# Miniprotein binders against Uncharacterized protein slr1840: the designs that were tried, part 46

Target 1, 371 residues: Uncharacterized protein slr1840, of Synechocystis sp. (p73408)
Amino acid sequence: MRQILIAPDSFKGTLSAGEVCQIALDVLAPEFDCVAHPLADGGEGTLEAIANNLDGQWQTVRVQGPLPDQTVDACYLWLPQEETAVIEMARASGLPLVPVGEHNPEIATSYGTGELITHAARRGAKQIQLAIGGSATNDAGLGLLMALGWQFLDSQGQSVGWGGQALGKVAEIIPPVLNAFPQVTVLCDVTNPFYGANGAAQVYAPQKGADPAMVQRLDQGLRHFARVVREFDGFEINFPRAGAAGGMGGGVAWALETKIESGFTAIAKLTQLEQAMAGCDLVITGEGCFDHQSPQGKVVGGVLELAKKINKPAIIVAGQCQLSQTVLPNVLKIFSLVGPDMPLEKALQHPQTALKKRLVQVKQYLIQSQN
Below, E stands for the ipSAE of ESMFold2; O stands for the ipSAE of OpenDDE; V2 stands for 0.75 times the mean of E and O plus 0.25 times the DockQ between their complexes.

## First folded at step 22 (miniprotein)

Design r60 (from r59 with A44G; at its last look DockQ between E and O 0.95; V2 from the best seeds 0.00; counts 0 for: pae E 1.7 > 1.5)
Fold by ESMFold2, look of step 22:
Structure r60 (fold): chain B 371 residues (1-371), chain A 82 residues (1-82)
Amino acid sequence: as target 1 above (371 residues)
Amino acid sequence: DLEEEIRELLREAEELIKQYKELTEQGRHDEAREVLYRFMLLMGRLRYLAFWLGNEEIYERAWELLEEMLEIVRELERQRSD
């Protein structure tokens, strides 16, 4: 019997990964035995994809929001069997939480994300998967570290405060006295260094509300903080990926001695994607990517690489895709939602219909290929 | 000592609330905002200490003080915009 793994990313803006799986199950059953394995890359939809695969418990925690005068109720996913918490920084310290017109990375704090980590630690987590996309901050994780008990003092011995404005004031670092936290892994795919022309402030602070003068102040603050860290324990914080999420990648790597991993890799391991794929004869994967000519994202690419590794054939269903099957030897066929019978605008207006239409074609292809 | 730090934070919190009200009434809004931000930082530190020491009473008190300040902020903002 032909067992098919349905392992898609979300079709961003139109269908969640879970919805894609459900449509595929509806179309392909009962002719094919299908297993849903919705995925994500560490960005939006990550907690939901994991919750669809594992017995998880949503935890809602009142925490500090990104603006100093703001509180939020943020949730994370507790996985008791895995002794792991999955935390999305954006739910406590994310740009979407900041009202329009109030974006300001000089004052925005990552403190609430640190509060989620302390809650998970007290809940019993031994491991934390920290997705850092969508942040409002440029504070190098200073707020997060303060929530874990770190103190950062200026030359007068006073706290430097929160936000990117604080980085340039740091003169003394005091590690926490009360210290028991799980192993933290940061989920990140960008390669930007901590500071400089391609650093956190120059590249990312404008989208968070920084004007050119503020960008310069933030970059100077990051440079200063890097010097103070080097003086403190010799750590060179200005490495590739350190600039992710306003310097969070560097700050957490330094202070918590953690690693930065690809979001897809961490999620695939946590949800046991390889084992699920090994138990199937074929993989169907896909992504929306309606606005790009190259639809292969991190999820699709990762699924295809794994499928190649363990010698499983794959089918791709994507918003639009002109990728050659010759370049991807384990790919049997590629189906694009957009085509002569489904123009882009119609596919965006009716994504469920567009996907169903292509999955019917996948079904027919699979039936015919058995003959 | 951490218990002494908690007591000092509680005393400072009351003073910062007073300072916020005074500065706002004087029209010194930038300075009031800095006092507010310092207050929020102290509440975060207080929550950290209380949480790790297992002192639920102080932990809840920190949230109560935070809400007290935010209500003052909202009330004074309403008076300015009216």
Scores: ipSAE 0.600, ipTM 0.864, lowest interface PAE 1.7, mean pLDDT 88
Fold by OpenDDE base, look of step 22:
Structure r60 (fold): chain B 371 residues (1-371), chain A 82 residues (1-82)
Amino acid sequence: as target 1 above (371 residues)
Amino acid sequence: DLEEEIRELLREAEELIKQYKELTEQGRHDEAREVLYRFMLLMGRLRYLAFWLGNEEIYERAWELLEEMLEIVRELERQRSD
């Protein structure tokens, strides 16, 4: 065994994927040739993980915030070699940007995310990766599309305004006259349709500040907007994943003719994870909690599926592990940060120390396995 | 004509600033909020047009007008809390 790929997720709330990689390098080098490959799922920390993996340039732009009367300085990542921008919706239109007590998905707008796309396009982006997790909005991407030059008019020929409240008022759609849009890929791990019992409003609007009456209004707005879109160009917006980020998945897929991919899959392609893994003898991956759901869609699951596909052995380093090794035949061993020598409370208080201690055990295991 | 649309948006923006002040002075705060939201929408459209036309002067002017409006909002809110 000559080369090890270190491809972790973040340990949510404790260590970034980059920090995990650094600690692993510090412990495993120089005995092993190690390559760091920090990963993310398209959620929080995606930009940081990509920035640590690829030569990226941070771009800061003043844009519209999630509330109509709010502005924010939002960052996105420019990848000049790939001619790609990576944008997190949460940096412009995210729930954490809304003050406590002011959460309102009828008013919150995605407009600032559209401004980031515009800036990226002007920068020369050929591709945009759009992560849409953590949104404050249920506007179906209406604000975003308005920032790209789309107009949505009511029955009186006036702009419908911003937010989820605008959706039910749309009577006319006017496409932009000025634009040069790169290909946009939406990063999304949810399968919710646009409207209905499993739709954007019913499932996600409550966590964004919607009461039951508001949820009903928002769902009716989404239904209305879907009808108007069908009347406009025949597009059926009520498909799986369309409900992501309050309907933005559907709205962006419709207006920009985009694909919706899983966050892990898109990041793995962008960072060339398969090629990196093919060059290594072993992959070490990990996350904060490896459970029965981890193999079905998270970073660790994606890494293990890829490792299995190309016949690479894997080691898991997890904060807590509830799975036995028997579930994953290509996994050599699972190491848990929490153990008899490291109680949960201590591991949470000292995550770096806990990780280092387990990585020392990984090192010892690997040395013994070569012998 | 996009240049005419820019001129119209600027004129409307100035009127909305005036309306916001008047409504606030009258204690019509809900209506003033709607005027503010309309103003922010107009500033967004103005920035879009200016950006794609490459008119940096108008783009910066849109931000200046927005900042001016938000300063007015903050000042009037402060006066109400005193």
Scores: ipSAE 0.613, ipTM 0.869, lowest interface PAE 0.8, mean pLDDT 90
ESMFold2 (binder alone), look of step 22: mean pLDDT 78; pTM 0.723

Design r61 (from r59 with W52F; at its last look DockQ between E and O 0.88; V2 from the best seeds 0.65)
Fold by OpenDDE base, look of step 22:
Structure r61 (fold): chain B 371 residues (1-371), chain A 82 residues (1-82)
Amino acid sequence: as target 1 above (371 residues)
Amino acid sequence: DLEEEIRELLREAEELIKQYKELTEQGRHDEAREVLYRFMLLMARLRYLAFFLGNEEIYERAWELLEEMLEIVRELERQRSD
């Protein structure tokens, strides 16, 4: 064994993917040649994972916050070699930015996310990776598109204003004067349509502060907007994934003619995970909890699928593991942080120590397997 | 003409600041909030136009006006709580 790829997710709430990599390097080197490759799923910690993997520059911009009366200093990641900006909408239009008790998806706007895109374009971005997890909004990306120069007018020729409440008022769409935007890729793992029983409002608006009556209004707004878009250019916005981030998936896909990709898939491409893995003899991956859902669409699942595809063996290091090795033929062994020697409470209180202890066991296992 | 639109937006912004103060003084807080939201939208449009035209001065002026309005909001809210 000549080289090991360390490609973990974050251990949610305890360790970043970068911290996991560092601890793994500290334990496994110099006995093994190790390459750190921190990953994310396009959710929280995506920018940090990419920044630890690629030569990225943090850009801070003052933008509109999620509520109309808010401003925020939001950051995005600039990758000068790739001419790519990575933007998390949660930094400008995220639910955590809304004060407790003020959650209102009828008012919340995505405008600040659009401002980040505009700034990235001015910086020279040819590509934008847009992570849309953790949104406060159900505005179908209207605010974002307004920041890019789109106008949405009511029947009186006035701006429809902010938030999900604006959707049902749209009577006219005016495209921007500037049509030269970088290629945007939306990062999303949800398959919800734009409206209806499984649509943006019905599924996600409640967690954003919508009561049942508001959910109905928002869904009707989305239906109305879908009709207006269809009348405008014939586009059918009610497709799988269009409901992501309160309809932003659909709105951005329509207006910017972009694709919606899985967060893991996009990050794996951006960071050249397959190429890195092809150069290694073994992959070590892990996350906070490896369960029956982990093989489907999560970082660990994606890494294992890729490892299987290119015939690389894998080791899993997880906080908790409920799966038997028999389910994953390319997995050599699973190591759980929690065990007889490390109770759950201690592992949660001292995650670094718990991880280090398991990585020492991984090291011993690898040494024994070479003999 | 985008430059004329900028001038109109600036004039409207000044009027909205005045209206917000008047409505707040009258205790018409819901209407004042709507004026504030219109003002914020106006500032957003102004920033877009300034950015598009490469007019850094107007872009910064839009932020200054926004900050001024938010200071007024905070001051009037404080006076109401006292």
Scores: ipSAE 0.455, ipTM 0.794, lowest interface PAE 1.3, mean pLDDT 89
Fold by ESMFold2, look of step 22:
Structure r61 (fold): chain B 371 residues (1-371), chain A 82 residues (1-82)
Amino acid sequence: as target 1 above (371 residues)
Amino acid sequence: DLEEEIRELLREAEELIKQYKELTEQGRHDEAREVLYRFMLLMARLRYLAFFLGNEEIYERAWELLEEMLEIVRELERQRSD
C-alpha cells in the first residue's frame, strides 16, 4: 500500500490548494494513505496554505491602511512553535484595500505592514516571513521602516511623510537607536530592479493607478532615494528583485540587512516539505493552468525538482498542462482536467467535478500499477 | 524626554482636530486634507512611542483619538455631499 503526498498549488480562480487536497483525500482514500500538504508561492493563499500545515494562531491587528486616512483590521499568522510570524503585506497595504478610483501610489503607505511586524515582535516572533505581493504602494518601504523607528527627514529637518511622493524629499536618514526586530525574510519571485526601464515604477505603478507623469515622478523618487542610501552607508539598492512591491524589496533588504527569497522555497522550508515527501512513496502535485499556453508554475516546478532530488515519482494534475513525461522522467503521468470528455468551459464552470473525475482516473491508474 | 514628546503630541492632536473642523467649514478642503494627513502621521508616531515604551495606555489613547478624528471626517464629508 503506497503513501502519497498531495502537494498542490491552488487552481487559481477555481479551487484553493486546501480544497484540491481535500478532494484528493476524499477520492483516493481508503485505498491509499494520503498526506495533504497544500502549498503556495508567496502570493494568493500563502497564509492559508501554511495554516493547513502548521499549528498557527491568526492575529487580527488594527493598523494603518494604504491610504493615509484609512485604517484596517489586518491579520497575520503566528506560529508559536516556530517562533515565526507570516505576514502578507497586501492585508495591510494591498491594492484590494483601496476603493476603485482612489488608487494612488504617490500617497499609499506601507506603514501598516510595519505595524504588523511590531505586533509580531511583541508577540515573541524571532523570524518573519514577509510576502510582498499585491501592494498598493511605491514608497520603497519607507512607511514600514518608519513604523520600526526609522526617520526620514527633508532638508528642513521635517519628516518626509508617507507615500511615493516622499522619496524625492529625503535628505537625512536616522536609523532607530534600538534595532532589535525579528529577522525578516522577504518572499518575492519577480526580478525587477529598484528603478529604471524595468524598475518598480515603470513596470508596476500603472496598475496601481499611476498615470505617465506620476510614473516618472515615482521613478525619479526611487533614483533619488537610492542616491541618498548610497551616500548614507554605501549600499547599492538597485539590484535584481529590489523593485518588488514598489521598492519594498530593496528598502527592507537595505535597512534590515535581510535577504529576498523565492516564496515557494521559503514556504517549503517552513512547512518541511522535503521531510514530508521523504516519508511518502509518490507525490501528486498540480495547478490550475486553464489558459492554453500556461507554463509550469513555481509550486509545481519546485515540487518536481525536489521529487527528482530525492528520487520520488510524481503525478501531475493540472487544468491544462503543456509538459510531457519525456521532459521530466520522474513524472509517471500527467492528467489534464480539460480534455475530450471535459471541455474548458465545463471545467471552469464545475472545477470540483472536473478535478474529481481526473482523480478517479489517477486512482484507477495507481490501482492498476500495483498488479 | 519621550514622556514630554508624548504630551506635546497629544496637545498638537487636539489642535489639529480643531483646525480640520475650521478649514472644512471654510471650504478649504485641500488644507483640511493636509491637516488630516499631519494628524494621521502624528497618531502613527504616538503608536510607535507607545510600542517603544511598552505603554498600552498611550497605545489605546492614540487609537481613540484617531477614531474620534475619522468619525468627525466622515460626518463632515457626509454633510457636505448630502
Scores: ipSAE 0.681, ipTM 0.904, lowest interface PAE 1.2, mean pLDDT 89
ESMFold2 (binder alone), look of step 22: mean pLDDT 79; pTM 0.736

Design r62 (from r59 with E5L; at its last look DockQ between E and O 0.89; V2 from the best seeds 0.70)
Fold by OpenDDE base, look of step 22:
Structure r62 (fold): chain B 371 residues (1-371), chain A 82 residues (1-82)
Amino acid sequence: as target 1 above (371 residues)
Amino acid sequence: DLEELIRELLREAEELIKQYKELTEQGRHDEAREVLYRFMLLMARLRYLAFWLGNEEIYERAWELLEEMLEIVRELERQRSD
């Protein structure tokens, strides 16, 4: 065994994927040739993980915030070699940007996310990776599309305005005159349809500040907008994943003719994870909690599936592990940060120390396995 | 004419600033908020047009007007809390 790929997720609330990689390098080098490959699922920390993996340039742009009366300085990542921009919706239109007590998905707008796309296009982006997690909005991407030059008019020929409240007012759609936008890929892990019992409003609007009456209004707005879109060009917007980020998945897929991919899959492609893994003898991956759901999704599951596909052995380093090794035949061993020598409370207080201690054990295991 | 449209939007922006002040002075805060939202949408449209025209001057002017409006909002809210 000569080369090890270190491809972790973040340990949510304790260590970034980059920090995990650095600690692993510090422990495993120089005895092993190690390559750091920090990963993310398209959620929080996605830009940071990509920035640590690829030569990226941070771009800061002043844009519209999530509420109509807000402005924010939002960052996105420019990848000049790939001619790709990576944009997190949460940086412009995210729930954390809304003050406590002011959460209102009828008013919250995605317009600032559209401004980031416009700035990236001007920068020369050929591709845009759009992470849409953590949104404050239920506007079906209306604001975003308005920032790209789409107009949505009411029955009186006036702009419908912003937010989820605007959806039910749309009577006419006017596409932009300038259609020279880069290809957008939406990063999304949810399968919710656009409207209905499992739709954007019913499932996600409550956590964005919607009461039951508001949820009903928002769902009716989404239904109305879906009808108007069908009348406009025949597109059926009520498909799986369309409900992501308050209907933005559907709205962007419709207007920009984009694909919706899982966050892990898109990041793995962008960072060339398969190629990196193919060059290594072993992969080490990990996350904060590895449970019975972990193998079916997210970063660790995706890494293990890929490792299995290309016949690479894997080691898991997890904060907590509830699974036995027998569940994953290509996994050599699972190491838990929490153990008899490291109580949960101590591991949470000193995550770096806890990780380092387990990585020393990984090192010892690997040395013994070579002998 | 896009230049004429920009001039019209700027005139409308100035009128909305005036209306916001008047409504706030009258204690009509809900209506003032609606005017503010219309103003913010107008500034967004102006930025869009300026961006695609490559008119950096108008783009920056739209931000200046927006900042001016938000300063007015903050000042009037402060006066109400005193």
Scores: ipSAE 0.603, ipTM 0.862, lowest interface PAE 0.8, mean pLDDT 90
Fold by ESMFold2, look of step 22:
Structure r62 (fold): chain B 371 residues (1-371), chain A 82 residues (1-82)
Amino acid sequence: as target 1 above (371 residues)
Amino acid sequence: DLEELIRELLREAEELIKQYKELTEQGRHDEAREVLYRFMLLMARLRYLAFWLGNEEIYERAWELLEEMLEIVRELERQRSD
């Protein structure tokens, strides 16, 4: 086992995927040649993971923030060689941008995310990878589409404005005159429909600050908008995944004819994970999960599935791990950061130390396996 | 036609700033908030038009007016902090 691929998710709340890779490279050298391939699943940290794998240029753009009276300086990643921009919606329209007492999906707008798209298009992007996790909005992408030149008018011919409250006012849809935007792929792992009991408002709006009455109003707005879209061009917007990011999945799929992909799948393709793994003898992957013992995340699962497909052995390093090696035949060993010699509290306070300690044990294990 | 639309929007923006100040001074805060909301929508529309036309002066002017309004909002709210 001479060349090792280090392909982790972030240890959320403690270490970025890049930091995990750096520590692994430092610990495993010089005995093992390591290749860093930090990953993400389309949520927070996606741009940083891609920037480590590809030559990218950070673009900072002043845009509309999620609150109507708020502006933000938002970054996206421009990949000139790939003619691709990678945009995280949350950097322009995300819940973390909103003070806790001001969370309100009825007024939050996706307009700034649309402004990032227009900037990337003008920059020369032919493709956009749009990560939609962590949104503050329930506007079905209305703000985003308005930034692209779409008009949504009420029965008096006036703009419906921004936010989830605007959806129920839409009476007329006027598409933009020019529609030569780059190919957009939405990175999404949720399956929720646009509206209804499992829809965007019922499932996600409470976490964005909606009380029960607001959830009902938002769901009614989404139903109304779906009817208007159907009357406009026959599109049935209430399909699986359409409810992602407050209805953004449905809105952009309808208006931009976008492709929806799993976040991990899209990032793995963009960064050529399979090619990188094929060139290595072993893969080390991992993730955090210190708060409770949750099911394995999408990055680790995706890496293990690929490793099994191309017959590569794997090692898992996780904050707390409930995996069984008997279920995962290509997994050689699982190392948990938390254990008798590293209690949870200490691991959270000193995550780099905890990870380094376990990676030293990984190194020892691998050396012993060679003799 | 489009250049005239932009001039019209800029004139409206200046008027909305004046209206916001007047309504706030009169204690008509709900109406002032509606004016601010309309102003923000107008600035976003101006930025869209200017950006696609490649008119950097109007693009920067829209941002300048937006920052002027937000500074006025902060100043008047500070004065109201009782």
Scores: ipSAE 0.683, ipTM 0.906, lowest interface PAE 1.2, mean pLDDT 89
ESMFold2 (binder alone), look of step 22: mean pLDDT 78; pTM 0.731

Design r63 (from r59 with E34Y; at its last look DockQ between E and O 0.85; V2 from the best seeds 0.71)
Fold by OpenDDE base, look of step 22:
Structure r63 (fold): chain B 371 residues (1-371), chain A 82 residues (1-82)
Amino acid sequence: as target 1 above (371 residues)
Amino acid sequence: DLEEEIRELLREAEELIKQYKELTEQGRHDEARYVLYRFMLLMARLRYLAFWLGNEEIYERAWELLEEMLEIVRELERQRSD
């Protein structure tokens, strides 16, 4: 065994993917040639994971915040070699940016996310990766599209304004005149349709501050907007994944003719994970909690599927693991941070120490396996 | 004409600042909030137009007007809480 790929997710609430990689390098080197490849799922920490993997430049832009009367300094990541911008919607239009008690998906706007896209386009972006997790909005991307020059008018020829409340008022759509935009890829792991019982409003608006009456209004707004879009150009916006980020998945896919990809798949492509893994003899991956759902869409599951595809052995280092090794034939061994020598409470208080201790055991296991 | 639209937006923005003050002085806070939201929308449109026209002066002016309005909002809210 000559080269090891270290491709973890974050250990949620304790260690970033980059920190996990660094600790692994510190323990496994110089006995093994190790390559760090921090990953993310397109959620929180995605920009940081990519910045630690690729030569990226942080760009800070003042933009519209999620509330109409709010402005924020939002960061996105510029990748000059790839001519790619990576944008997290949560940095401009995210739920954490809204003060407690002021959550309102009828007025919250995605406009600031559109401003980030505009700034990235001016920077020379040929590609934009748009992570849309953690949104405060249910505006179908209306605000974002307005920032890109789309106009949405009511029956009186006036702007419908911002937020989910605007959707039901749209009578006319005017496309932008000035703009050639780069290709946008939306990063999303949800399969919700645009409206209905499993739609954006019914499923996600409650966690954004919507009461049952507001949910109904928002769903009706989405239904109305879908009809107007269909009348405008024949596009059916009510497809799987369209409901992501309060309908932004659908709105952006329609207006920008974009693809919606899973966060892991997009990040794996961007960071060339398959190529990196092909050059290694072993993959070490991990996350905070590896459960029965982990193989179906999380970073660790994606890494293991890829490793299986290209016939690479894998080791899992998890905070907690309830899975038996028998479920994953290409997995050599699973190491849990929590064990008889490391109670859960201690592992949570000292995650670096807990991880280091397990990585020492990984090192010993690997040395013994070579003999 | 996009330049004319910019001029109109600036004129409307000044009027909205005035209306916000008047409504707030009258205790019509809900209406004042709608004026503020309309103002923020106008500033957003102004920034969009200025950006694509490459007019950095107007782009910065839009931010200045926005900051001025938010200062007015903060001051009037402070006076109400006193």
Scores: ipSAE 0.624, ipTM 0.872, lowest interface PAE 0.8, mean pLDDT 90
Fold by ESMFold2, look of step 22:
Structure r63 (fold): chain B 371 residues (1-371), chain A 82 residues (1-82)
Amino acid sequence: as target 1 above (371 residues)
Amino acid sequence: DLEEEIRELLREAEELIKQYKELTEQGRHDEARYVLYRFMLLMARLRYLAFWLGNEEIYERAWELLEEMLEIVRELERQRSD
């Protein structure tokens, strides 16, 4: 085999996708020519994976944090050749930014994420890829939209303010003055609708700090906002995926007329994964998942589906994985980091060593297969 | 016009800082927190307007004033803990 594409997800909790690629390059050279193509599915690590694939410029911007009295320095990735910015909402409005005990989706705002979008637009972005996982908010994107110039007023003509508490107060919507926005694509795999039993508040607000009474208030706020939006321009905001990130999916789809797309699909297109794979003889992909034998994640699955589509053989390297080669005929072999010679605890304590050991075995397998 | 709105927002911001200090001194902490909240919303609106108009001076002033307020908040909270 002449050229190998290394296209992994991160090994959650242990190794970034870029680190996995580097270890593979170090082990497989010089016998094999390897091309690193680290990936992500739109969650944590997305910007880093893209930065390893494209000539991007990290932009650090001071913005509003999730709590009203909090500011943060948030990073996004500017891709000038692609005229595209990649933004992770969680870096400005994410739950990890909120101290334990202060989680409150009734007050948390997405305003800082909107500020990242305006900065990217000023840099020349024509496209925004917006990853919305890990949010602290249940504000339907109101904060984000306010940062883009939208005004949401109560019955007294005053701003409704920030947070999920603001949704039920909206009486009037004032869109920004004639303005051009970059095309925004929301990266999301969550299917929940805006409100209701399976909606944003009922399903996800508890994880963000909402007690049962707050969940009910948040859900009613979302229902009220949906009614006001329908009255404003007829848009039905309660559709599948609209509940993503506390209603952000619905809010930005409505206000910015954008779509919601799977994270892997968007990243694969942006980094031209198919072209890179077409130029290889073999693909090595992988993921972590050390706790229990979980099914493969979206990155591994997406890489394998693409490899099958263009008839490329694949090897899987994973923390613990029980996949059959007969179920996936383009998969030549599956290597698990955890095994008799590498118990789970040792693999977690020394993940680079565990991965290196399995990649040496991959190398030996490939050399033997060529002879 | 927007330039006049910016000047009004700056004047209101100074008044909110004064109100925050007075309410805190009077022990009216819930009202002070609401004033702080309004101040933060005002600064966010000011940053939007300044950024939209390309007025870097006012944009940086908004951040400067915001940091001044937050330092006041942190100092007064520290004094209460003593």
Scores: ipSAE 0.711, ipTM 0.914, lowest interface PAE 1.1, mean pLDDT 89
ESMFold2 (binder alone), look of step 22: mean pLDDT 78; pTM 0.719

